# Miniprotein binders against Mucin-6 (MUC6), part 55

Target 1, 185 residues: Mucin-6 (MUC6), of Homo sapiens (Human) (q6w4x9r395to579)
Amino acid sequence: GHCSLEGGSFVTTFDARPYRFHGTCTYILLQSPQLPEDGALMAVYDKSGVSHSETSLVAVVYLSRQDKIVISQDEVVTNNGEAKWLPYKTRNITVFRQTSTHLQMATSFGLELVVQLRPIFQAYVTVGPQFRGQTRGLCGNFNGDTTDDFTTSMGIAEGTASLFVDSWRAGNCPAALERETDPCS

## First folded at step 9 (miniprotein)

Design ue39 (from ue0 with L81M)
Fold by ESMFold2-Fast, scan of step 9:
Formats: structure tokens, C-alpha cells, sequence
Structure ue39 (fold): chain B 185 residues (1-185), chain A 98 residues (1-98)
């Protein structure tokens, strides 16, 4: 499955449900029993400096009991607070420059992350088939059924993106705001 | 109705594709003239237009349900992806020159 965080605030889930939101928080992007050491992928959003969106992706974080790998829009990669030269390797994770504008985080456990650094900071998440029906977070539950794509952290299927996104906040920050006029109106 | 919503999303995506093509052509002219900074700005703007279009096609596919990807949606998605690749190639080339 493929999940993407594109533009300022566009998300497409593993089940191909698109949605957008505006928020300034760290959000749980992916949690799964398939991730070792209580691993989780997180996305950090902050106020945008551009007119295309009020908020934008500023960092992607992989957090486990052993590692806190942060890939920032400033093109700095850290693990546990220390800056790392690329390629950076741990036992199960390798972070390397895939192209002049892209970094890749490859893992031994079926998760791949590609981060576009320029011209727009974006993230692309790929998970192997073992993750099917085993994911939770902003990327959805990967069960092939789009009717429950907005399953909250409490396990409830919601009809709106804003309630779904707010349930996946990781930290003491304000609720996401979503009040856009339909461009087709 | 949802059919009207789908039609409007597809039409909006086509307009955004056309705008992205215009921005791309203008960026090429600026790059030829040596105005690299403005060329990069327009290429970035083109990518935002293309992302909006792709998002609208994904929204249309989602709303269509059983008709998630028709031949028209598939062809339009291919055009958008081809243009993104071209825009990114020029962006990288200009960035190397700067």
C-alpha cells in the first residue's frame, strides 16, 4: 500500500481516500503491530509561509523505543537528537539520498519512506502486504474498505476528516481547522 | 448529485492541468532568458496546480465508487503524472545551474 502527504495539506490513505486538513501539531501517520519496538511514523505540520495552504508538512518522524529519526524540511536528518551524515545506517533502517531532491528511509520490516525535500516538502509511505488491515493513523487502516477510512484513535469510523485528524494528534496542540468552500460551489 | 460533483472535479482538474502547462511554458522562456529564480518559482507553482488536479481526480474516483477509475480519469491521471515528471526534470536542471 501507498500513502502520500503532498502539497501543503493533502493526504491520500492506503485505501486511496483523499482528504485535506489544516493543523499545527505532530500527528500519528502510521502505527502497526508490524512495526518493531513500538514503532510509529509521525508527521509534523506547522504554519505555512506560502499562499497555497495555511499549514504545511515540516518534518517526518520515525519513533521507536531505540530510535527517533527526524527528517526535516531544512534537510537535516537526526537520530535521538544528533545530526547524521548520509547514508545513515542502523540495524534495521537505512536513510540515504535517493536523488538531489529526495531522501529515502528503507527498513527491514516492510516500511519505506520517500521524502521530497524540494521544491515542496512531501512524504510518500509504502508498506508491504503484511501491513494489510494492520495499520492505524492518518494513512488509514489499509483494509480495502473505504467506508471506514476515517477510523479514529478510539476505533470509531467518522464521516469528517477534521474529527479523524484531531483524534491522531500526538501532543498538546490546538485542534485542526477545516473550513474550505467547495471549489465546485 | 454525486455525478454533478464528479463532473465538476474532473473539469477543475482539466483547468488546473491547462494552467500548469501555461506555467511550465512560461518557466521555460524565463530559464532561456537567464531568469532562473523566477523560473523556479513558476515551476513550483505548476507543481502545486498539478497536485491540486491529482487530488481532485482522487476525490472524483472516491466519489464514483464502483467506477473508481474510468478510461477518462486514467488518461487524465497519466497526463498529470507525465507533466509532473517534466516539470521536476526542468526544476532539477535549473537548480544545478543556480
Amino acid sequence: as target 1 above (185 residues)
Amino acid sequence: GSAEEIRKLVEDAKKELEEARRLFEEAKRLAEEGNLEEALRLLTEAIYELLEAIFELREAAYLAGDERLTEELERLAEELMKLIIEVMRLYVEIEREE
Scores: ipSAE 0.667, ipTM 0.842, lowest interface PAE 1.3, mean pLDDT 84

Design ue4 (from ue0 with R58L)
Fold by ESMFold2-Fast, scan of step 9:
Structure ue4 (fold): chain B 185 residues (1-185), chain A 98 residues (1-98)
Amino acid sequence: as target 1 above (185 residues)
Amino acid sequence: GSAEEIRKLVEDAKKELEEARRLFEEAKRLAEEGNLEEALRLLTEAIYELLEAIFELLEAAYLAGDERLTEELERLAEELLKLIIEVMRLYVEIEREE
């Protein structure tokens, strides 16, 4: 399955459900029992530097009991707060420059992340078949049914992306930005 | 209903396409003048507009369910894809030369 974070604020889930949101927080993209050592993939969103975009992806984080690997839009890769030269290898994870504009994080446990650095910071998540029906987070539940793709962290299927996204916040941050509340410029 | 939501997504996508065209034309002018840094900034903004438009069409197609895209949606998708290829081509050309 494939999940993508594109254009700063657009997500396509593993079940191919597209949605958009505006938010400035760290969000859980993917949690699964298939990830070792309580692993989770997270996305950091902040205000966009582009005039016509409100918020955009600024970093992707893989967090486990052993590692906190951060890949940021300024092309810095850190693990547990320390900057790393590429290729960077651990027992189960390798981060390397795939092309002049793309980094890849390959793992031994069926998770792969490709990050586009330029022109726009974007992320692409691939998981093996063992993850089917065993994922949680912004990338959806990977069960082949799009009607429950907005299942919140509390296990409730929502009809709106905003409530779904807010349920997957990993830190103390404001709720997703309101839209259509200011009628004037 | 879903028909009204689909209409709004399509109208938003058309506006984003027109803004991307405007940004692309301005970026070409700046590149001709040798202002490569500003040209890259506008090209990046044009790519953001085009991606937003593409995703709005994907949302419209999803809301249509099992129904196929109308001729208007297909035409708009083709225009967006053609423009993003041109924008990316110029972006890569300028970045490679820097």
Scores: ipSAE 0.245, ipTM 0.627, lowest interface PAE 4.1, mean pLDDT 80

Design ue41 (from ue0 with I85R)
Fold by ESMFold2-Fast, scan of step 9:
Structure ue41 (fold): chain B 185 residues (1-185), chain A 98 residues (1-98)
Amino acid sequence: as target 1 above (185 residues)
Amino acid sequence: GSAEEIRKLVEDAKKELEEARRLFEEAKRLAEEGNLEEALRLLTEAIYELLEAIFELREAAYLAGDERLTEELERLAEELLKLIREVMRLYVEIEREE
């Protein structure tokens, strides 16, 4: 399955359900028992300086008990707070420059991440078939059924993206639902 | 209902494709004239337009209730993806010169 975070605020889930994301927080993008050592992939969003969206992706984080790999829009890669030169290798993860504008994080456990650095910071997540029906987070549950792609962290299927997105916040930050901007205005 | 919404999404995507083409042509002219900074800015704008269009086509496909795009949606998606590749190629080429 393929999940994408494109533009400033566009998400397409593993089951191909598209939605827009408007928030300024760290969100759980992918959590699964298939990820070793309580691993999770997270996306950091902040206010955008460009007219095309109110918020934009600023970093992608892979967090486990052993690693905290951060790939940021300023093209810095850190693990556990220390800057790393590419290619960077651990036992199960390799981060390397795929092209002049793209970094790739390859893993031994069926997860691949490609990050576009320029001109727009974007992320593309690929997971192997072992993840089918065993994912949770912004990328959906990967069960081949789009009717429950907005399953919240509490296990409730929502009809709208707003409650779904807010349920996957991983930091102490304001809920997107606190926005007072009328979508009809 | 959904048919009208799908039609609007497709129409919006076509408008964004035409705007991206306009931006791409202007960026090529600026690059030829040596105005690389402005060319890169317009190429970035073109990519935003193309991403919006692709997202709208994904929304249209989802609303249609078929993972297989209709023939019209498939042709439009192919044009958008082709233009994104061309825009990115020129972006990388110009960036290397700076």
Scores: ipSAE 0.675, ipTM 0.850, lowest interface PAE 1.3, mean pLDDT 84

Design ue42 (from ue0 with I85W)
Fold by ESMFold2-Fast, scan of step 9:
Structure ue42 (fold): chain B 185 residues (1-185), chain A 98 residues (1-98)
Amino acid sequence: as target 1 above (185 residues)
Amino acid sequence: GSAEEIRKLVEDAKKELEEARRLFEEAKRLAEEGNLEEALRLLTEAIYELLEAIFELREAAYLAGDERLTEELERLAEELLKLIWEVMRLYVEIEREE
């Protein structure tokens, strides 16, 4: 399965459902029992400096009990707060420069992350078949049914992206405003 | 209705494709005159336009309730993907030379 975070505000879930949102928070992108040591992939959004989107992806975080790997739009990779030169290897994770504009995080547990650094910071998540029906977060539930891709952190299927996205906030951030940011948009 | 919404998405995607082509041509002229910084900026703007257009086609496909696009939508998607590849190729080429 493939999930993508493109442009400033575009997400396509593992079940190929596209949606947009505007938010300035860290969001849970992927949680699964298939991730070791309570692992989770998270996406950080902040106010955009460009006119194409109100908010944009600024960092991707892989967090577990052992690691906090942050890949930032300023092209810095850290683990547990320490800057790392690439290639960076742990027992189960390798972060390396795939091309002049892309970094890759490869894992031993069926998760792959490709981050485009330039010209636009974007992320692409690939998971193996063992993750089918076992995912939660902004990337959806990966069950082959697009009608329930907006399943909130409370297990409720929503009809709109804004309630769905807001349920996956990690921290004390403002609510995401998809349709309601400006009546004249 | 969904047909009207789909039509609007496709119309917006076509306008964004046209703007991306304009930005791409302007960026090539700037690169030829040695203004690489401005060329890279316009190439980045072109990519934003193309990404919005591609996403609008994905929304149209989702609303249509079929993973297969009509022939017209498939052709538009092919043109968008071809142009994003050309824009990215020139972006990387200029960045490497600079």
Scores: ipSAE 0.633, ipTM 0.824, lowest interface PAE 1.3, mean pLDDT 83

Design ue43 (from ue0 with I84L)
Fold by ESMFold2-Fast, scan of step 9:
Structure ue43 (fold): chain B 185 residues (1-185), chain A 98 residues (1-98)
Amino acid sequence: as target 1 above (185 residues)
Amino acid sequence: GSAEEIRKLVEDAKKELEEARRLFEEAKRLAEEGNLEEALRLLTEAIYELLEAIFELREAAYLAGDERLTEELERLAEELLKLLIEVMRLYVEIEREE
């Protein structure tokens, strides 16, 4: 399955449900029992400096009991607060420059992350078949049914993206807002 | 209804494709003139236009299960993707010159 965070806060879930939002917080992107040591992938959003979007992705974080790997829009990679030169390898994770504009985080446990650094900071998440029906977060539940992809952290299926996104905040931040779909609004 | 929403999304995507083409041509002209900073700015704007268009097609596909509409959306998506690849290639080429 594939999940993407593109442009100005556009998300496409593992079940191919697209949605938009405005938000300035750290959000849980992916949680799963398939991730070792309570692993989770998180996305950090902040106010955007560009006219095309009010908020934008500024960093992606992989957090577990052993690692806190942060990949930021400034092209800095840290683990547990220390800057790392690429390629950077741990027992189960390798971060390397895939192209002049892309970094890749490869893992031994069926998760792959590709981050576009320039011109627009974006993230692409790929998970193996073992994750089917075993995911939670902004990327959805990966069960083949898009009607319940807005399942909140409390297990409730919501009808709106903003309530769904707000439920996956990883900190005490402002509530997320629906992105304007109509430019005239 | 959904049919009206889908039609608007597809028409908006087509307009964004044309705007991206315009921005791409202007960026190529600026790059030839040596104005690399402005060229990169316009290429970035073109990429935002293309991403919006691609996302609008995904929204349209989510709303519609019609195979005829799916074929049309796939063809438009192919055009958007091809232009996005060209725009990204020029962006990378110019950025390396700086």
Scores: ipSAE 0.673, ipTM 0.843, lowest interface PAE 1.2, mean pLDDT 85

Design ue46 (from ue0 with E52D)
Fold by ESMFold2-Fast, scan of step 9:
Structure ue46 (fold): chain B 185 residues (1-185), chain A 98 residues (1-98)
Amino acid sequence: as target 1 above (185 residues)
Amino acid sequence: GSAEEIRKLVEDAKKELEEARRLFEEAKRLAEEGNLEEALRLLTEAIYELLDAIFELREAAYLAGDERLTEELERLAEELLKLIIEVMRLYVEIEREE
């Protein structure tokens, strides 16, 4: 299965459901019992400096009991707060430069992350077949049924992306950006 | 209805493709003049337009359900992918030289 975070705030789930949102928070992208040591993949969004998009992806985080690997749009890779030279290897994870514009995080447990650094910071997530029906978060539940792709952290299927996305906020972070509508615009 | 939504998404994608073509041509001119920073900015804007168009086609395909993409959607997707490749190629070329 493939999930992508493209442009500023476009997501395509593992079941190929596309959606858009505006947010300035850390969100749970992928949680699964298939990830070792309570692992989770998270995406950090902030206000964009580009007029085309209001918010943009600024970092991707892989968090487990052992590791907190952060890949930022500034091309800095840290683990547990310490900057790392590439290629960076742990027992189960390798982060390396795949091309001049892409980094890859390869794992031994069926998760692969490719991050485009330039011109637009974007992320692509690939998971093996063992993850089918075993995922939760912004990338969806990977069950082959798109009608329940907006299942919140509380297990409720929502009709809108905004409630779904807000349910996957991680930690103590600000609320999503609110759109103001001018009646004369 | 879904048919009207699909039509709007396809028309928006076509407009974004034409805007991306315009930005790409302007970026090439700026690069030839030696204004590399502005060229990279416009190439980045072109890529945003192309990503919007591709995403709108994905939305249209999702709304259409399990049916095959029409010939029109397939041709449009091919044009978007070809242009993205060209824009990225020029972006990388300029960035390597800068």
Scores: ipSAE 0.565, ipTM 0.800, lowest interface PAE 1.7, mean pLDDT 83

Design ue47 (from ue0 with E52Q)
Fold by ESMFold2-Fast, scan of step 9:
Structure ue47 (fold): chain B 185 residues (1-185), chain A 98 residues (1-98)
Amino acid sequence: as target 1 above (185 residues)
Amino acid sequence: GSAEEIRKLVEDAKKELEEARRLFEEAKRLAEEGNLEEALRLLTEAIYELLQAIFELREAAYLAGDERLTEELERLAEELLKLIIEVMRLYVEIEREE
């Protein structure tokens, strides 16, 4: 399956459900029992500097008990807070420059991430068939049924993207209260 | 209704394709004149227009769920994909000169 974060604020789930994303937090993009060492993929969004989107993707994070790999829009790759030269290799993960504008994170466990650095910071997630029906997060549940693609962190299928997205916020987001009291926009 | 929403998405995508073509042609002219910074800006604008169009087509396809507009959506998606590849190629080419 394929999931994409494009154009600063557009998401297409593993089951091909498109939705728009507006937010300034870290969000759980993918959780699965198929990921080793309690692994999770996360997306960091901040206020956009471009006229076409209110918010934009600024970093992608792969977090496990072993690693915290951060790929940011400023083209810096860190693991556990230390900057790494590419290609960077661990036992199960390799991060390398695929083209002049793209980085790739390849893994031994059926997850692949391609990050477009320029002209627009974007991310593409590919998972193997073992992940079918076993994913949670912004990328959906990968079960072939789009009617429940907005399954929240509490296991409830919602009819709207806003409730779905909010349920996948990682803790420690100072803007949560501002969303509730925002005058309109 | 859903049918009218789908039609609006398709028409919006067509307008964004036309705007992207205009921006791409202007960017080529600026690059030829040596105005590389402005050319890159217009190419980036063209890519945003194309991404919005592609997303609107994905939304239309999701809403349609069947063959009613699928042939038209497929043709338009193919044109958008061809143009985004061309715009990206020129973007990379110009960026290498900076």
Scores: ipSAE 0.593, ipTM 0.814, lowest interface PAE 1.6, mean pLDDT 83

Design ue48 (from ue0 with M88L)
Fold by ESMFold2-Fast, scan of step 9:
Parts: structure tokens; sequence; C-alpha cells
Structure ue48 (fold): chain B 185 residues (1-185), chain A 98 residues (1-98)
């Protein structure tokens, strides 16, 4: 499965459900029992300077009991707060420059992250088939059914993106603002 | 899905495509004049427009469910994908020169 974080806070889930939000928090992008050592992928959003969106992706974080790997829009890679020169390798993870504008985080456990640095900071997540039906977070549950892609951290299927996104906040911040479509009754 | 919502998303995508084409043409002229910084800025703006349009087409496809995309939607998607490749190609070329 493929999940993407693009442009003006656009997300396309593993089940191909597109949605948009605005927020200035760290959000859980992917949690799964398939990730070792309580691993999780997180996305950091902050205020944007462009007219196309009030907020934008500024960093992607892979957090486990052993590692806190941060890839930021300023092209700095850190692990546990310390800057790393690329290529950077741990036991199960390698971060390297794939092209002049892209970094890749490759893992031994079926997760791949590609980060576009320029012209727009964006993230692309690929997971192997072992993750099917076993993912949680902004990227959805990867069960082949888009009707429950907005399953909150409490296990409730919501009809709107704003409640879904807000449930996946990893820190203290304002509630997400839904921009999926104009309200219709 | 809602036919009205799908129609609105498609029309919005067409507007973004038109704006992206305008920005791309302006960026090419600026690059020819040697104004590389402004050219890169406009190419980045064009990519934002194209991403908005692609998102709107994905939402339209989602709302249509099992319906096949209409021929018009398929043509629009092809035009968007072709233009984003051209914009990114010029962006990378200018960045290498700068």
Amino acid sequence: as target 1 above (185 residues)
Amino acid sequence: GSAEEIRKLVEDAKKELEEARRLFEEAKRLAEEGNLEEALRLLTEAIYELLEAIFELREAAYLAGDERLTEELERLAEELLKLIIEVLRLYVEIEREE
C-alpha cells in the first residue's frame, strides 16, 4: 500500500481515500504491530508561508523505543536529537539521498518512506502486504474498505476528516480545521 | 457519490490546470531572460496548482465509487500528469544551473 502527504496538507490513505486538513501539530501517520519496538511514523505540520495552504508539512518522524529519526524540510536528518550525515544506517534502517531532491528511509520491516525536499516538502509511505488491515493513523487502516478510513484513535468510524485528524494528534495544539468540501446538508 | 459534487471538483481541477499552464509559460519566459529565482518560484506555484487539481480528481474518483471515470476525467488526469512532469523537469534543470 501507498499513502501520500502532498501539497496543501493533502493526504491519500492506503485505501485511496483523499482528504485535506489544516493543523499545526504532530500527528500519528502510521502505527502498526508490524513495526518493531513500538514504532510509529509521525508527521509535523506548521504554519505555511504560501497562499495555497495555511499549514504545511515541515518534518516526518520515525519513533521507536530505540530511535527518533527526524527528516525536516531544511534537509537536516537527526536521530535522538543528533544531526547525521548521509547515508545514515542503523541495524534495520538506512536513510540516504535517492536523488538531488529526494531522501529515502529504507527499512528491513516492510516500511519505506520517500521524502521530497524540493520544490515542495512532501512524504510518500509504502508498506508491504503484511501491513494489510494492521495500520492505524492518518494513512488509514489498509483494509480495502474506504468507508472506515476515518477510524479514530478510539476505534470509532467518523464521517468527517476533522474529527479523524484531531484524534491522531500526538501533542498539545489547536483542533484541526476541515477543508475537505464545503458543508452540504 | 453526488453528481453535483463530482462536477464541481472537475471544474475546479480545470481552473487549476489552466492557472498551472499560465504559470509554467511565465516561468519559461523568466528562465529565458535569466531570472532563475523568479522562474523557480513560479514553477513551485504551478506545482501547487497541479497538486490541488490532482487532489480534486482523486476526490471525484472516490465519490464516483465503482463508476469508471468518464472520458473527460481520464483526459484531464492525463493532461495534469503530463504537465507536472514537464514542470518538474524544468525545475530540476534550472536548479542545477543556479
Scores: ipSAE 0.585, ipTM 0.803, lowest interface PAE 1.6, mean pLDDT 83

Design ue49 (from ue0 with M88I)
Fold by ESMFold2-Fast, scan of step 9:
Structure ue49 (fold): chain B 185 residues (1-185), chain A 98 residues (1-98)
Amino acid sequence: as target 1 above (185 residues)
Amino acid sequence: GSAEEIRKLVEDAKKELEEARRLFEEAKRLAEEGNLEEALRLLTEAIYELLEAIFELREAAYLAGDERLTEELERLAEELLKLIIEVIRLYVEIEREE
């Protein structure tokens, strides 16, 4: 399955449900028992400097009991607060430059992350079939049914993206709002 | 109803495609005159317009359901994908030049 974080605030879930939001927080993208050492993938959003988008992705974080790997829009990669030269390898994770504009985090446990650094900071998450029906977070539950993709952290299916996104906040931040489809200047 | 929402999404996507084309042409002129910083800014804006249009088409396809991708939606998606590739190519070319 594929999940994408594109533009300022566009998300497409593993079940191919598109949604948008405005948010300035750290959000849980993916939690799963298939991730070792209580691993989780998270996305950091902040106010955007561009006129076309109010908020934008500024960093992607992989957090486990052993590692806190941060890939930020300024092209700095850190683990546990220390800057790392690429390629950077741990026991089960390798971070490397795939192209002049893309970084890749490859893992031994069925998770792959591709980060576009330029011209717009974006993230693409790929998970193997072992993750089917065993994911939770902004990327959805990966069960082949889009009607329950807005399942909150409390297990409730919501009809709107904003309540869903707010339930996956990792900090004490402002509530997310659904992005307007036709902003009037 | 959903038909009205689909129509609005498609029309918005078409407007964003035209704005992206305008920004792309302006960026080319700026790059030719040596204003690389402003060219990169406009290319980035064009990419945001194209991503918004692509996403609106994804929303329209989701609402329409699997059984009905119109020829219009398919052609528009193809045009958007072709243009975003061209815009990104120019962006990378300008960055390498510096």
Scores: ipSAE 0.547, ipTM 0.785, lowest interface PAE 1.7, mean pLDDT 83

Design ue5 (from ue0 with R58M)
Fold by ESMFold2-Fast, scan of step 9:
Structure ue5 (fold): chain B 185 residues (1-185), chain A 98 residues (1-98)
Amino acid sequence: as target 1 above (185 residues)
Amino acid sequence: GSAEEIRKLVEDAKKELEEARRLFEEAKRLAEEGNLEEALRLLTEAIYELLEAIFELMEAAYLAGDERLTEELERLAEELLKLIIEVMRLYVEIEREE
């Protein structure tokens, strides 16, 4: 299955359900018992500096009991807060430059992440068939049924993306109570 | 109803395509004048517009269920895909010059 985060605010789930959201927090992208050592993927969103786009993906995080790998739009890769030179290899994970504009995180456990650095920071997540029906988060539940892809962190299937997305906020992230929207130019 | 929702998504996608073409033409002019930094900025804006249009068509296809896109939706999708390739090509060419 394939999940994508594109254009700063667009998500396509593992079951190919497209949706948009506008959020400025860290969100759980993928959790699964198939990931080693309580692993999870997270996506960090912030205010966009581009006209007609309110939010942008600014970093992707792979977190486990051993590792906190952060890949940011500034082309900085860190693990547990320390900057790493590419290619960077651990026992089960390799991060390397796939092309001049793309980084890849390859794993031994059926998860692959590709990030586009330029012109727009975007992320593409691929998981093997062992993850089928065993994922949760913004990328959906990968069960072949798109009607329940908006299953919240509390296990409730929602009809709209907004409640779904909000339920997957990671940690103590303040809700945006007010935002200024200016027309471009 | 879903037909009205699909029509709105298609109309929004067409407006975004038009804005992307405007941004692309302005970016080409700026690149020709040697203003590469501003050209890259406008090309990035054009790509955002095109991605928004593409996702609106994907939403329209999802609302149609397992049915194929209509002839109009398919034609619009092809037009969006051709333009994003052109925009990305120019973006890469300018990046190489720097």
Scores: ipSAE 0.323, ipTM 0.678, lowest interface PAE 3.3, mean pLDDT 81

Design ue50 (from ue0 with M88F)
Fold by ESMFold2-Fast, scan of step 9:
Parts: structure tokens; C-alpha cells; sequence
Structure ue50 (fold): chain B 185 residues (1-185), chain A 98 residues (1-98)
């Protein structure tokens, strides 16, 4: 399954449900019992200086009991607060430059992350078949059914992206803002 | 209704494709003149326009459900993907030069 965070405000879930939001928080992208040592993938959003979006992705974080790998829009990779030269390898994770504008985090446990650094900071998450029906977070539940893709951290299916996204906040931050729509459309 | 919403999303995507083409042509002109900084800025703007259009087509596809999309929608998606690749390629070439 594939999940993407693009253009600062766009998400496509593992079940291909598209949605958008504006937020200034750290959000849980992916939690799963398939991730070792209580691992989780997180996305950090902040206010954007770009006219195309009020908020944008500024960092992607892989957090476990052993590692806190941060890949930021300023093209710095850290683990547990220390800057790392690429390629950077741990027992189960390798971070390397895939192209002049892309970094890849490859793992031994069926998770792959590709981060586009330029011109727009974006993230692409790939998970193996063992993750089917075993994921939770902004990337959805990967069960092949798009009708429950907005399942909150409380296990409730919501009708709006904003309530869904807000349930996956990992910090003290304001609620996500949805783009205003015509009430009759 | 949903059909009207789908048509509006497709119309918006077409407008964003046209704006992206305009930005891409202007960026090529600026790059030829040696104004690389402004060319990179316009290429980045073109990519934002293309991402909005691609996302609007994904929204339209989601609303259509199991119904197959028209040849027009498939052709538009192919044009968007082709242009974003070309825009990104030029961006990388200019960036590498600087």
C-alpha cells in the first residue's frame, strides 16, 4: 500500500481516499503492531510562507524506543538529536540519498519512506502486505474499504477530514483548518 | 449533485493545467535569459498548480466511486503527469547548474 503527503495540504490514504487539511501540529501518520519497538511515523506541519498553502509539511519523524529519526525541509537528517551524514545505517533502517532531490528511508520491517526535499517538501509511504488491516493514523487503516478511512484515534468513523486529522494530533496545538466551501455545494 | 461536483473539479483541474503551462513557458524563457532564480520560482509555482489539479482529479475519481472515468478524464490525468515530469526535470537541471 501507498500513502502520500503532497503540496503541503494533500493526503492520499493507503485505500486511495484523498483529503486535504491545514494544520500546525505533529500528526501520527502510521502506527502498527508490525512496527518494531513501538515504532510510529509522524508528520510535522507548520505555517507556510508560500502563497499556495497556509500550512505545509516541514518534517517527517520515525520514532521508536531506540530511534528518533527526523528528516526536515532544511535537508538535515538527525537521529536522537544528532545530525547524521548519509548514507546513515542502523540495524534495521538505512537513510540515503535516492536522487539529488529525494531521500529514502528503507527498513527491514516492510516500511519505506521517500521524502522529496525540493522544490516542495513531500513524503511518500510504502508498506508491505503484512500491514494490511494493521495500520492507523493519517494514512488510514489499509483494509481495502474506503468508507471507514476517516477512523479516528478513538475508533470512530467520522464524516469530515478535520475531525479525523485532529484525532491524530501528537501535541498541544490548534485544531486543523479545512478549506472553506460553499454551504450549498 | 455529485455529477455537478465532479464536473466542477474537472473544470478547475483544466484551468490549473493551463496556468501551469503558462508558468512553464515563462520559466523556460527566463532560464534562457539567465534569470535562473526567477525560473526556479515559476517552476515551483507550476508544480503547485499541477499538484492541485492532480488532487482534484483524485477527488473526482473518489466521488465517481466504481464508475469508470471518461476518456477525457484519463487524457487530462496523463497530460498533468507528463507536464509535472517535464517541469520537475527542468527544475533539477537548473538547480544542478547553480
Amino acid sequence: as target 1 above (185 residues)
Amino acid sequence: GSAEEIRKLVEDAKKELEEARRLFEEAKRLAEEGNLEEALRLLTEAIYELLEAIFELREAAYLAGDERLTEELERLAEELLKLIIEVFRLYVEIEREE
Scores: ipSAE 0.682, ipTM 0.851, lowest interface PAE 1.2, mean pLDDT 84

Design ue51 (from ue0 with M88Y)
Fold by ESMFold2-Fast, scan of step 9:
Structure ue51 (fold): chain B 185 residues (1-185), chain A 98 residues (1-98)
Amino acid sequence: as target 1 above (185 residues)
Amino acid sequence: GSAEEIRKLVEDAKKELEEARRLFEEAKRLAEEGNLEEALRLLTEAIYELLEAIFELREAAYLAGDERLTEELERLAEELLKLIIEVYRLYVEIEREE
């Protein structure tokens, strides 16, 4: 299955459900028991400077018990806060420059991520057949049924994207959301 | 209802394709004149227009469900694919020069 984050605001799920959203948070793209060490793929969105979208993808994060790999729009790759030269290898993950404008994160566990760096920061997620019906997050549940494409973190199928997206906010949601709402504690 | 929504999405996609073509032609002219920075900016705008159009066609396909896309929709998708490839090629070429 294929999931894509394109043009700053567009998502197409593993079951080919397209939707748009605007957000300034870290969102869970993909959680699955098929990911080792409690792994999860996440997307960071922030306010955009371009007229075509209010918000844009600014980083993709792979987080597990062992690794926090961040690929950012400024073309920096870090793991656990340390900048890494490419190609970068861990036990099960290799990050490398696929083309002058694309990075790839290849894994041994059936997950592949391709990040377009320029001209627009975009992400493409590919998962193997073992993930079918085993995914949750913004990329959907990969079960071949469009009636539950917007399944929230609570397990509820929603009719609209906004509640679905909000339910997949990560607990490390930071300064970008504060900029939008200016919350007083 | 759904048929009207599909027609609107297709109409919007056609407008975005034409705007992308206009931006692409202007970017080629600017590149020939040596204004590479402005050429890259317009190519990026063209790509945003093309992505919006592609997404609108995906939305139209989703709303159509089990119905087949028309020959017109298939032609539009082919034109969008051809143009986005050309825009990316020129973007990469210019970026290598800068």
Scores: ipSAE 0.658, ipTM 0.831, lowest interface PAE 1.3, mean pLDDT 84

